# VHH binders against MAM domain-containing protein 2 (MAMDC2): the designs that were tried, part 13

Target 1, 162 residues: MAM domain-containing protein 2 (MAMDC2), of Homo sapiens (Human) (q7z304r168to329)
Amino acid sequence: IECDFEENHLCGFVNRWNPNVNWFVGGGSIRNVHSILPQDHTFKSELGHYMYVDSVYVKHFQEVAQLISPLTTAPMAGCLSFYYQIQQGNDNVFSLYTRDVAGLYEEIWKADRPGNAAWNLAEVEFSAPYPMEVIFEVAFNGPKGGYVALDDISFSPVHCQN
Key: E = the ipSAE of ESMFold2; O = the ipSAE of OpenDDE; V2 = 0.75 times the mean of E and O plus 0.25 times the DockQ between their complexes.

## First folded at step 11 (VHH; framework vhh_5c3l_4)

Design D4 (from p14 with Y32S D105E G107S; at its last look DockQ between E and O 0.54; V2 from the best seeds 0.00; counts 0 for: pae E 10.9 > 2, grease 24.8 > 24.2)
Fold by OpenDDE, look of step 11:
Structure D4 (fold): chain B 162 residues (1-162), chain A 121 residues (1-121)
Amino acid sequence: as target 1 above (162 residues)
Amino acid sequence: QVQLQESGGGLVQPGGSLRLSCAASGFTFSNSAMSWVRQAPGKGLEVVSSISTSGGYTYYADSVKGRFTISRDNAKNTLYLQMNSLKPEDTAVYYCAKLTYRGYEWSFDYRGPGTQVTVSS
């Protein structure tokens, strides 16, 4: 579940296909022609990578972009941390969900509004006593919501301290 | 405890105009996309118009394009629907609805009691 998105396999994270909005790999030599995207959090350079979704591609209300982790393979409980940016934040909802094999969805985190174009640390109490995946979701209410970026997911088997 | 209260409905002749208002409370209005939905007799709920949090993006059903205008005043926690050139087929209960994301989908579960709009000669 931990991932800095610097490997080609993206730690097994997959984007659920959407006709309009999708999670893409940012950084490296890739430049977005519509948005000024951030530098990655891992290396603080143009060479590093992160995941992002850009609302510029939104065409309708109720657009949702989902980045889905692999299933957890062992029981785990502790603090799940990640860094994120929300460029504007008013026209999107950025949330973290869990989904088990039975299809039960549960929201475990939601970004505060408004967002800013700076890397923010999220710390979320996370418990996976049985196999489940985490889903980073960005829901859009228009094409002017800016980008959402995600980087450096980590897990600690201790409770969040902040 | 989301609260929405519609007002401004009434009886009007074809070609007339009405302006609906919706007073919102119990949530941060400026952080929520809003919609007007309507239910005509014998029909299901229909999304009439939607507006993004900032107001920068709007949606209109084809049946009301060019006649209805949605707007919002975030400072007043109020949603508006200006309805011009009203037609008999616009007769319905109009609801102010908060768009709510519940994972994978948006819903209109939060809406007011509605206001009756009747267009008749």
Scores: ipSAE 0.234, ipTM 0.609, lowest interface PAE 1.6, mean pLDDT 91
Fold by ESMFold2, look of step 11:
Structure D4 (fold): chain B 162 residues (1-162), chain A 121 residues (1-121)
Amino acid sequence: as target 1 above (162 residues)
Amino acid sequence: QVQLQESGGGLVQPGGSLRLSCAASGFTFSNSAMSWVRQAPGKGLEVVSSISTSGGYTYYADSVKGRFTISRDNAKNTLYLQMNSLKPEDTAVYYCAKLTYRGYEWSFDYRGPGTQVTVSS
């Protein structure tokens, strides 16, 4: 459930495949934040790598992109944290969900800040008493929704400090 | 509280036109995507048309493409549907709906009481 996205590792996270919008690796010294590169390309950087999704490829109204964790393998409870950036003036909804093996979705966090040009820290109380996926989700209302970037996902077995 | 009120329905002959309006209040209209949804007698709900927050992107069901035009006026908090070349099959209650995304589907739970459109000779 922890991932810094270095060395082009996604730490078991996968897209729910969508023909138009999917999460990609970004970052590095070359700074290509909107590429749709194939799996064989690397984005290594000493300044850090991140995942992003960009609305420029939305072709239909109401497109959704999901980045999905592996199922948890043991009961866990604590604080899930991550850094995110939402492009200023975008028109999207960025949320975090859990999904159990029966398919039950629960929203555990939603972005409540206007987009800015900075990374923001989110800390979310997380409980998985049975196998669950964690899902980072962006819903777009068209191709001018901007981008969302995600980095440095981590978990601590201690309650969030906020 | 979300409030939506449709108007402009009525009886019209085949080939005629109607313009529906929807007055919105209780939310920031310019931040919400909107839809027109209809329910014909004995049928379920059908999404007729949807429009993005700015009005720059629209969707139309195949059954109405080329005949219906959705628009919005964010300054007046009003959604519109221009319906041309009406057919008897367009007879339905038309609802104005605020689109809400709940992580697994787009929802039409926030809608007005509807306005009746009847197309007959």
Scores: ipSAE 0.005, ipTM 0.258, lowest interface PAE 10.9, mean pLDDT 75
ESMFold2 (binder alone), look of step 11: mean pLDDT 85; pTM 0.850

Design D5 (from p14 with G107K F108T; at its last look DockQ between E and O 0.36; V2 from the best seeds 0.00; counts 0 for: pae E 6.8 > 2, grease 26 > 24.2)
Fold by OpenDDE, look of step 11:
Structure D5 (fold): chain B 162 residues (1-162), chain A 121 residues (1-121)
Amino acid sequence: as target 1 above (162 residues)
Amino acid sequence: QVQLQESGGGLVQPGGSLRLSCAASGFTFSNYAMSWVRQAPGKGLEVVSSISTSGGYTYYADSVKGRFTISRDNAKNTLYLQMNSLKPEDTAVYYCAKLTYRGYDWKTDYRGPGTQVTVSS
């Protein structure tokens, strides 16, 4: 599930198609028409890549964008870390879920509000004793939620510090 | 603990107006979308209107579009519902509702005790 989103395969992460809001690859000198997107966290340059979703495409009160990891292939427990950026945090909820093959869906992390338009480090205790997905979700309640960006997912078999 | 307290309900004639208020406390009001829901006699709960965290997006049930206006003052931790051109079918207990995302959908996780709105000639 570790990923810096710098390769075309995106480490197997997939966007769940939504008619309005979706996760896209940002960076690579490609500018968003509606938002001033950040530079990637990996290289701190225009050449690097990250994932993002933009609320400008929201049309309904209930709009959810999901970025879904591949299933874990071995038991793992430790600290899952990632960098995220929320341009405007009020009209969106950014959360991390796990989902196992039985469909058990659990929230394991939620971003604090408000956004600060800077890369923030999230550290989440993560346990996957059997195959499961991690799902990065951005839920919108309006089109003025700005963008949410995600980059540099990593895992350590040591518990999170603080 | 989360607290929501509605006020402003009452008896009004058809065509009249009321303005409901909801005082919120016990949570960061500005971080949550809010709704007004109502329950009429013999009916289930109905979402009347919803408003985004910042107030920049609103939803209205078809039955109240053009007549009701939802708004919020985050500095005052207050939700409002301006109700104009009231009809007898608007008679219900109106609840202020706090919305939260719990996966897949926005859900009400807390409602106030409600305020009675009665529209009758």
Scores: ipSAE 0.539, ipTM 0.786, lowest interface PAE 0.8, mean pLDDT 93
Fold by ESMFold2, look of step 11:
Structure D5 (fold): chain B 162 residues (1-162), chain A 121 residues (1-121)
Amino acid sequence: as target 1 above (162 residues)
Amino acid sequence: QVQLQESGGGLVQPGGSLRLSCAASGFTFSNYAMSWVRQAPGKGLEVVSSISTSGGYTYYADSVKGRFTISRDNAKNTLYLQMNSLKPEDTAVYYCAKLTYRGYDWKTDYRGPGTQVTVSS
């Protein structure tokens, strides 16, 4: 479940496909002409890579973008950490869920509101005693919901430090 | 606290027109998509129309497409619904709603008293 999103790969993460809003690779040679996107956290340059979702392509209300991890295959517990950026104005909801094989969701983290223009560190206690997915989810209520960017997902088998 | 006040309803003949207004306060109106929802006598709620924060995107239920027009004035914190070619089946209480995402569900947050629209001969 670790990913720095370099070399144009998603580390096993997949979108739940939505006709209008999905997570995409940002940075590097890939540009979205409609938004000013951040520098990559890993390399701190416009040429580094990260994942993002941008509301400018929203065509319907109540759109949700989901980036879904591979299903866990062995028990694990510890600290899931990642860096994120939310465009100010905060017309979106960015949250992290777990989902079991029966489709039961549990919210394990939600971004503060309002966000800021800098990369923020999130550290989330994570426990998967049975098979589950981790889901990064952004909900928009229109095309002026801004963007959310995500980079440097990592997991440590020890509890979060604070 | 969110406050929504609907107005502009009334009795109208079939084929007539009405313009509904919704005055909003207690939140930053321009940051939220909005909807009109209605409840006909003895029926559940139906989302009639929705509009994005800027007004650039709209949704209409099939039953009202081409007859109703949603709009908003962010400077006046006001949502509108222009209702033309009204039919008896449009008879309902109309509510203004703020659109929110609460975890894994979208919600239409309607808190006003609504405004009655009655279309009859």
Scores: ipSAE 0.020, ipTM 0.372, lowest interface PAE 6.8, mean pLDDT 77
ESMFold2 (binder alone), look of step 11: mean pLDDT 88; pTM 0.889

## First folded at step 13 (VHH; framework vhh_5c3l_4)

Design E1 (from D2 with D31N H32D T107G; at its last look DockQ between E and O 0.64; V2 from the best seeds 0.00; counts 0 for: pae E 12.9 > 2)
Fold by ESMFold2, look of step 13:
Structure E1 (fold): chain B 162 residues (1-162), chain A 121 residues (1-121)
Amino acid sequence: as target 1 above (162 residues)
Amino acid sequence: QVQLQESGGGLVQPGGSLRLSCAASGFTFSNDAMSWVRQAPGKGLEVVSSISTSGGYTYYADSVKGRFTISRDNAKNTLYLQMNSLKPEDTAVYYCAKLTYRGYDWGFDSRGPGTQVTVSS
């Protein structure tokens, strides 16, 4: 459930495959987040330090990209935290869901729109009384929805500090 | 908390026009994509048109493309549907719907009571 995406390690997170929009590993200078224009292949500069998804690949209204955690193995409750960045765009929805083994979805967090252009910390109260997946989702309303980047996912068994 | 109220329906002849309005309250209207959904007599629900939060992107069902125009005024918390070149097949109750993302695909969690549109000679 924890991941800093160093060494191109995804910590068990997987994409739900989509022919148009998927989460990719990205990297940049210590000072900036990088973005590149789309080509057939994933942007590659250094070993990845974050995950991102970019609306420039969107072909249709209402495309969605999902990054899905492994199922939790024991009951847990506490604070799920992560850093995110949203490029200024006006037509995306960045949300966090849980999904149980029966396939039931629950939204547990949604980003303010549009957010700060810098990296932002999110702290989300999280409860998994039975096995659940955590799902980071970006739904685009078109190709000008910008990008979303995600890094430094962690969990603490204590209440979030908001 | 979400409140949606449609208006502007009525009886019109084929080829005529109507403009539907939907007044929204109880949520931050500018943060949500919106849709018009209709139900013709004896038929299921059909998504007619959808619009992004800013109005920058729109969707239209093939049956209405080129004839209907969705728009929104975020300052007035109002969604609109301009319906031109109306056909008898457009006869339906039209609902304003708050479009909600539901973890895999888009869905609808709130709708108004609807407004009747009847296209007949």
Scores: ipSAE 0.000, ipTM 0.166, lowest interface PAE 12.9, mean pLDDT 72
Fold by OpenDDE, look of step 13:
Structure E1 (fold): chain B 162 residues (1-162), chain A 121 residues (1-121)
Amino acid sequence: as target 1 above (162 residues)
Amino acid sequence: QVQLQESGGGLVQPGGSLRLSCAASGFTFSNDAMSWVRQAPGKGLEVVSSISTSGGYTYYADSVKGRFTISRDNAKNTLYLQMNSLKPEDTAVYYCAKLTYRGYDWGFDSRGPGTQVTVSS
């Protein structure tokens, strides 16, 4: 589930298709015409890549965008970390969920409000004793909520220190 | 503890108007989208209207578009529903509701006790 989103395979992460709001690959000198997007966290340059959702594409109330990891293949327990940005003053909720093969959802992290235009570090206690997906979700309460960006997912088999 | 309290309901003739209010407390009102839902006799809950945190985005059920207007005053922790051109089919208990995403769907986190709206000649 670790990923810096610099490879074409995106570490197997998949955007769940939505008619309006989706996770896209950002960076690589490709600019969004509607939003001022950040530089990636990995290289701190225009050449690096990250994942993002832009609220400008929201058409309906209560839309959700999901970025889904591959199933874990070995038991895992430790600290899952990632960097994220949430544009300040948004109407979005950014959360991390796990989903097992039985379809059980569990929220294991939720971003605090308000957001900012800086990369923030999230550290989340993560346990996957059996195959599970992690799902990065943005829930939209309006069309002007700005962007959510995600980069540099990592895992350490130790408890989070913060 | 989240508390929501509706007011402004009553009996009105067809074509008349009512203005509902919802007083919110126990949470940061300005951080949550709010909704009005109604339940007519013998029917399920229906989302009538919703409004984003800032009020910049609104939703209306097709049945009330052009007649109802949702608004909010975040400084007063109050949600409003202006109902014009009321019809008998608008008769229902109206609830103020705070929505929450539960990871698989959107649900009602909290709602008030409701206020009765009756449209009848």
Scores: ipSAE 0.178, ipTM 0.583, lowest interface PAE 1.5, mean pLDDT 90
ESMFold2 (binder alone), look of step 13: mean pLDDT 81; pTM 0.819

Design E2 (from D2 with T53Y; at its last look DockQ between E and O 0.25; V2 from the best seeds 0.00; counts 0 for: pae E 11.4 > 2, grease 26.8 > 24.2, SAP .683 > .668)
Fold by OpenDDE, look of step 13:
Structure E2 (fold): chain B 162 residues (1-162), chain A 121 residues (1-121)
Amino acid sequence: as target 1 above (162 residues)
Amino acid sequence: QVQLQESGGGLVQPGGSLRLSCAASGFTFSDHAMSWVRQAPGKGLEVVSSISYSGGYTYYADSVKGRFTISRDNAKNTLYLQMNSLKPEDTAVYYCAKLTYRGYDWTFDSRGPGTQVTVSS
């Protein structure tokens, strides 16, 4: 589940297709005409990549965008870390969920409000004793919620320090 | 315990106006999107209008656009629905509903007992 989103395979992460709001690859030669997107966290440059979702594409109330990891393949427990930006804290909810093969859905992290246009570090206690996927979800309550960006997911088999 | 209580319903003539209020308690009102839903006789539940937790976004059903206005006062834990130019087809029980995100999708997890709105000449 570790990923810096610098490779085309995106470490197997997949966007769940939505008619309106989706996770896209940001950075590189990709430019958003509607928003001033950040530089990636990995390289702090325009050449690096990250994942983002932009509320400008919201058409309906309660739009949800999901970025889904591959299933874990071995038991693991420790600290899951990632960097994120929430351009505007209003009218969106950014959360991290786990889902097992039986469909059990569990929220293990939620971003605090308000957001800021800087990269923030999230550290989440994560346990996957059997195959699970992690799901980065952004739920929108309107089209003026700005963007949410995600980069540099890492895992350490020790408890989070914060 | 989540509590929602609607008020302001009544009988009005076509073209008249009503203002509904919903008093909320038992949860952090300012953290939750809210909706007005209605059920007319013999019809299913219909979402009339919704408002985000901050009030920055509003939704209206096509049938009420331009006539109804949803608003909220988070300091008073109150949801409002200003209904103008009322029509007989607006006759229904109107409910205040709390919207919640449970992961993957949004749902209503609570609503009040409702207030009757009757539009008739």
Scores: ipSAE 0.220, ipTM 0.614, lowest interface PAE 1.4, mean pLDDT 91
Fold by ESMFold2, look of step 13:
Structure E2 (fold): chain B 162 residues (1-162), chain A 121 residues (1-121)
Amino acid sequence: as target 1 above (162 residues)
Amino acid sequence: QVQLQESGGGLVQPGGSLRLSCAASGFTFSDHAMSWVRQAPGKGLEVVSSISYSGGYTYYADSVKGRFTISRDNAKNTLYLQMNSLKPEDTAVYYCAKLTYRGYDWTFDSRGPGTQVTVSS
């Protein structure tokens, strides 16, 4: 579940393939054509890495990108945390879901519509008493939905801070 | 504030045609997908048709496919629905709606007050 996306490492996360919109690695020394992308959270520089999805490639009125964790390997309960950035004033929905082995989706977190240009910390109470996937999902209803970036996913067995 | 205003409804004979219009303001119309939804008396809402921001992708309910045509004019901030070969079961209030995502599925964020279409006689 935990990942800082450095050294081109995805920590077992996989992109659900979509012909128009998918999560990609951003930042670092890799040549990047998208000048609007943020600096990474871990190193606070363009040399660090993160995952992102950008609406500029959206061609249809319903486009959803999903980044999916490996199944959990042991029961766990506590606080799932991550840093995210949403381009302000854009029409997107960034949400976190769990999916069990029977395919049942449950929303466990959704980003507030008003966002900041900087990285924001999300802390989400998380319980997986049996194997589950964690899914980071961004929905766009047009190409002006901006971008969403994600970094520094971690888990702690204690409750989230108030 | 998002504002949507439908017009063009009325009474028409079976087999006739109507063209609905929806004037949009308060948002960048050309950046958003739009839909027509309808509600027959005592019934729930039905998505009739949807169109992407550019007009390059359209969706039609099976009940209207081949008879209705959705279009948009982004220069005029206007959504249209051409309704041909109308049937009595098309009688409903027709709403212009801005499509939005809520959780895993799509829902409607905003809609206008609607325009009545009646197919009879």
Scores: ipSAE 0.000, ipTM 0.170, lowest interface PAE 11.4, mean pLDDT 74
ESMFold2 (binder alone), look of step 13: mean pLDDT 84; pTM 0.848

Design E3 (from D2 with G56D T107G; at its last look DockQ between E and O 0.01; V2 from the best seeds 0.00; counts 0 for: pae E 18.6 > 2, placed apart)
Fold by ESMFold2, look of step 13:
Structure E3 (fold): chain B 162 residues (1-162), chain A 121 residues (1-121)
Amino acid sequence: as target 1 above (162 residues)
Amino acid sequence: QVQLQESGGGLVQPGGSLRLSCAASGFTFSDHAMSWVRQAPGKGLEVVSSISTSGDYTYYADSVKGRFTISRDNAKNTLYLQMNSLKPEDTAVYYCAKLTYRGYDWGFDSRGPGTQVTVSS
């Protein structure tokens, strides 16, 4: 479940289909003229890549975008970490869930909502005793909720250091 | 106090079968996912199979898929492993483990003393 999103590699992550809001590749030469987007975390430049979701595509109240990991293949436990950025002054709900194949759905992390123009590190204790998906979820209250960007997902089999 | 007790190991010829049992007490068995893990001589621990709290979802290591079947009986607080088509490579001490996350553990906080499985001619 590690990914830096470079070289058109999404590391098996996929969107849950939604007609309005989905996660997209940002950075590199890609420009979304409808939104102000960040520099990537890995290269600290417009040449790098990251994933983002933006409320400008929202058409209904409380639209939800989900970026879903491949199903885990073996029991694992440790620290899941990633960098994220939430557009300053917006009101998004950015959360991380696990879901098994029966749809047993558990929140394991939720973003602190102070607006921030910089990349932030999240470290989340993670345990998958049986196959499950990791889900990055953003809920928007409308089209002015801003964006969330995500980069540098990694896993370590040791305790989080936060 | 958590207690896990494995049984059903032994000596068996290649191609044979064994059924392992694990009796659990001292915790609410139905609230916890469970695993069988094994340790071959001179090797580290390998997770063989895991099962969800209800038993509806299972995981198997590639080395045992199609040969081993995990199950549980929550009314009897018992975890099972049916092992068919056994190979010499399956020789190990098999442990019943209660899955949770704590510290640097692989999601285990308790295990039993283990039961020896030996597959040889």
Scores: ipSAE 0.000, ipTM 0.099, lowest interface PAE 18.6, mean pLDDT 73
Fold by OpenDDE, look of step 13:
Structure E3 (fold): chain B 162 residues (1-162), chain A 121 residues (1-121)
Amino acid sequence: as target 1 above (162 residues)
Amino acid sequence: QVQLQESGGGLVQPGGSLRLSCAASGFTFSDHAMSWVRQAPGKGLEVVSSISTSGDYTYYADSVKGRFTISRDNAKNTLYLQMNSLKPEDTAVYYCAKLTYRGYDWGFDSRGPGTQVTVSS
């Protein structure tokens, strides 16, 4: 589940398609015509990449963008960390869920409000004793909520310090 | 404890107007999108209108577009629904509802007891 989004395979992460809002690869030569997107966290340059979703494409209140990891393949427990940006603190919810093969869906993290236009570090206690996926979700209740960006997912088999 | 209380309903003739209010308490009102939903006799619950946290975005059912206006005053913890050009088909119990993200999808986690709106000659 670790990923810096610098490779084409995106570490197996998959955007769940919906008609309006989706996770896209940002950075590099890719430019968003509607938003001034950040530089990636990995390289702090225009050459790096990250994932983002932009609320400009929201059409109604039931818009959810999901970025889904591959299933874990071995038992693991520790601290899951990632960097994120929330351009605007209103009209969106950014959260992290786990889902196992039985469909058990659990929220394990939710971004605090308000957001800021800087990369923030999230540290989440994560336990996967059996195969499960993590799902980065951005839910919108309007098209003026700005973008959410995600980069540099990492895992350490120790408890989070903060 | 989340509390929502609707007011302003009543009996009006077709073409008339009503203004509904919803007093919210027990949560940070300004952090939540809100909706008006209604249930007519013999029909299911219908979303009439929704409004984002700041009020920058609004939704209206096709049946009420151009006639209804949703608004909010976050300083007063109050949701409003201005209903103009009312029709008999608008007769229903109107509820103030709090939107919440519940994973995978949005829904309502609370609503008021409702206020009756009756449009009749």
Scores: ipSAE 0.406, ipTM 0.724, lowest interface PAE 1.0, mean pLDDT 93
ESMFold2 (binder alone), look of step 13: mean pLDDT 82; pTM 0.832

Design E4 (from D2 with K98T; at its last look DockQ between E and O 0.01; V2 from the best seeds 0.00; counts 0 for: pae E 10.8 > 2, placed apart)
Fold by OpenDDE, look of step 13:
Structure E4 (fold): chain B 162 residues (1-162), chain A 121 residues (1-121)
Amino acid sequence: as target 1 above (162 residues)
Amino acid sequence: QVQLQESGGGLVQPGGSLRLSCAASGFTFSDHAMSWVRQAPGKGLEVVSSISTSGGYTYYADSVKGRFTISRDNAKNTLYLQMNSLKPEDTAVYYCATLTYRGYDWTFDSRGPGTQVTVSS
């Protein structure tokens, strides 16, 4: 579940295909022609990588982009942390969900601050006593919602400090 | 060789208490989250409680919240389960375990032989 998105396997994270809006790998040699994307959080350089979704490709109201983790493979509980950027918060909602094999879908975090074009730290109490995925979801209301970027997911088997 | 050995089970009346222990050896105990799993007659495995490596986080099934307390002593390589206010529905074989998901369900990675807990009037 931990990932800095610096390797090709992306730690097993997968984008749920959407005809319009999808999570892509940012950084490195990849450039977005529509948005000025950030440098990655891991290395703070153009060579590092992260995941991003850009609202410029939105065609319909309430389009959703999902980045889905592999299923957890052992019981785990603690603090799930990640860094994120929201360029503009007016036309998107960025949330974190869990989904178990039975399909139970639960929101465990939602971004509640406006975009500031800086990496923000999220810390979320996370419990997975049975197999489940975490899903980074961005819902878009329009094509002018800017980008959402995600990097450096980590887990600590202790309660969050915040 | 990984070895887990439960103890402390027995017969108690409803409302009674038991304290289970699990002695671990053959692996770095402090590097693994530990769980208590039970299997009641005719039922599948249920994760009763889990505890993180440091003990900083614990999980409890809804059915045992407020009644059971999991703890660990990494210096002693021992896992504990304090069981209070026991109910007949707590009757099961209790296993000390590390669990792994293998594509369809949780399976035992390592476990002990189990200890029988029977709650009956």
Scores: ipSAE 0.016, ipTM 0.263, lowest interface PAE 8.0, mean pLDDT 89
Fold by ESMFold2, look of step 13:
Order: structure tokens, then sequence, then C-alpha cells
Structure E4 (fold): chain B 162 residues (1-162), chain A 121 residues (1-121)
């Protein structure tokens, strides 16, 4: 469940499709002109890609975009980390869930709102003793909810350093 | 503890106006989307209107569009509903509610006693 979103693929992550809001690839030379999009998180590369979702296309109150990992294939426990950026609009909630094959849904992290305009590091204690999906989720309360960007998802088998 | 207190209801003639208020305490009001819901005599709850955390987006039920206006003052922790051109069918107890996201779904949480609005000649 590691991804830096380079090479124009999602490392097995998929959207749960929604007609109005979905996660898209940003960065590099790609411009989807309607909102001012963030610059890439560039710790180790000249020009990189990230995933983002923007509320500008929200047509209904209470819309949700979900980016879903492949099921885990072996038991794992440790620290899931990622970088995120939230535009300082007040009308989104960015959360991380796990979902097992029976559909049991559990929140394991939520961004403190409003986030800083810069890239923020999240470190989340993560345990998947059974096959699970990891779900990055943004809920919007209308088209002025700003955007959320996500990059550099990684996992370490040791406890988080928080 | 989350507390919501509705006020501003009363008896009014058809075509009249009322302004409802909801005073909030015990939580960070500006972090929550809010709704007005109503219950007419003998009927279930109806969502009348909703407003985003900043007030940047609003929703209205078809039955009240163009007549009711939702607003909020985050500095005063207060939600409002301006009700114009009132009709007898608007007679109900009006509640304010936080719109809470839990898991995959959005839910309405009402805490207050509501305020009675009666529209009759």
Amino acid sequence: as target 1 above (162 residues)
Amino acid sequence: QVQLQESGGGLVQPGGSLRLSCAASGFTFSDHAMSWVRQAPGKGLEVVSSISTSGGYTYYADSVKGRFTISRDNAKNTLYLQMNSLKPEDTAVYYCATLTYRGYDWTFDSRGPGTQVTVSS
C-alpha cells in the first residue's frame, strides 16, 4: 500500500467512482485549470506527481470521494505514513479508513481542520491482521470545500515516531 | 456537551414572517455543517435547509425554496432561519441539528427542544 504516484499509475489504488468528485493525478506538466493546484511534494525528485480531489465540481451537498487500496495480502502492523495538503477552505473532511472483506468500516485517522497550506506529514499506527482495504476519503459540503492532495504513501513495520 | 437551543417561533398569519435562531454551545460551532429540520403534526421529520461550515453552500427543500433563507454567524455560534411568506403547511416544530459525518454516511444530530411555528388565520 505504498505509492508515490509516479509513472502515471496508481499502484493499484482505485476511485470508488462518483459522477462529480473523484481523485485525479496532479503535478508534472498536467494542468486541470479551474482551481490553483498545489506544487508537488519534492523531497527526492525534480518534478513529481500526486493525487488530488477538488470540490469545484461538487454538484450536491454531502459528496464523498474515495481512493481505495488493494486488499492487503499478508498480516501487517506498523506505521502508515503519507504527505497531504489541504486548501484552507473550511468545508471538507479528510479521513483514513480500513474496510475488511465483510464490509466492516473503521476510521483510523482524520486530518485536523483547517490544515496548513504546506505539505503535512501524517503517521498512522496501522494494523491489518486480516485482508483489508485502506481508504483515503474526502467529504465535501458543497463546491467551496477546497481541495485535498495526497503523496508519498509508505509503510514501515515499526511503530510510528509521533 | 453539545447544546442547541432554538427560539423565535410563534403564531403568525399566512404571508407573515418569522426568524428562528439556534444558539450553540459545548462544541466548535464553525467546524460543523448545520441543518434546520421540522416535524409537522402527525408527520415525520423533514430536512428544511442545510448550510456548510463557512456558509459557502446552502441547501433548501423544494417546499421552502425562495421563501426561507438559512444563515449562520460563526462569531456568535448562532444558526438562523429567515422564514418569509409563511403558509399553514409550514406549521411544525423546528429543530436545529449538527450535520455529522460518521463513517461513510452523513447523519443529523438534534439536541434541542425545538421551537413551535404555527401559521393560521
Scores: ipSAE 0.000, ipTM 0.281, lowest interface PAE 10.8, mean pLDDT 75
ESMFold2 (binder alone), look of step 13: mean pLDDT 83; pTM 0.840

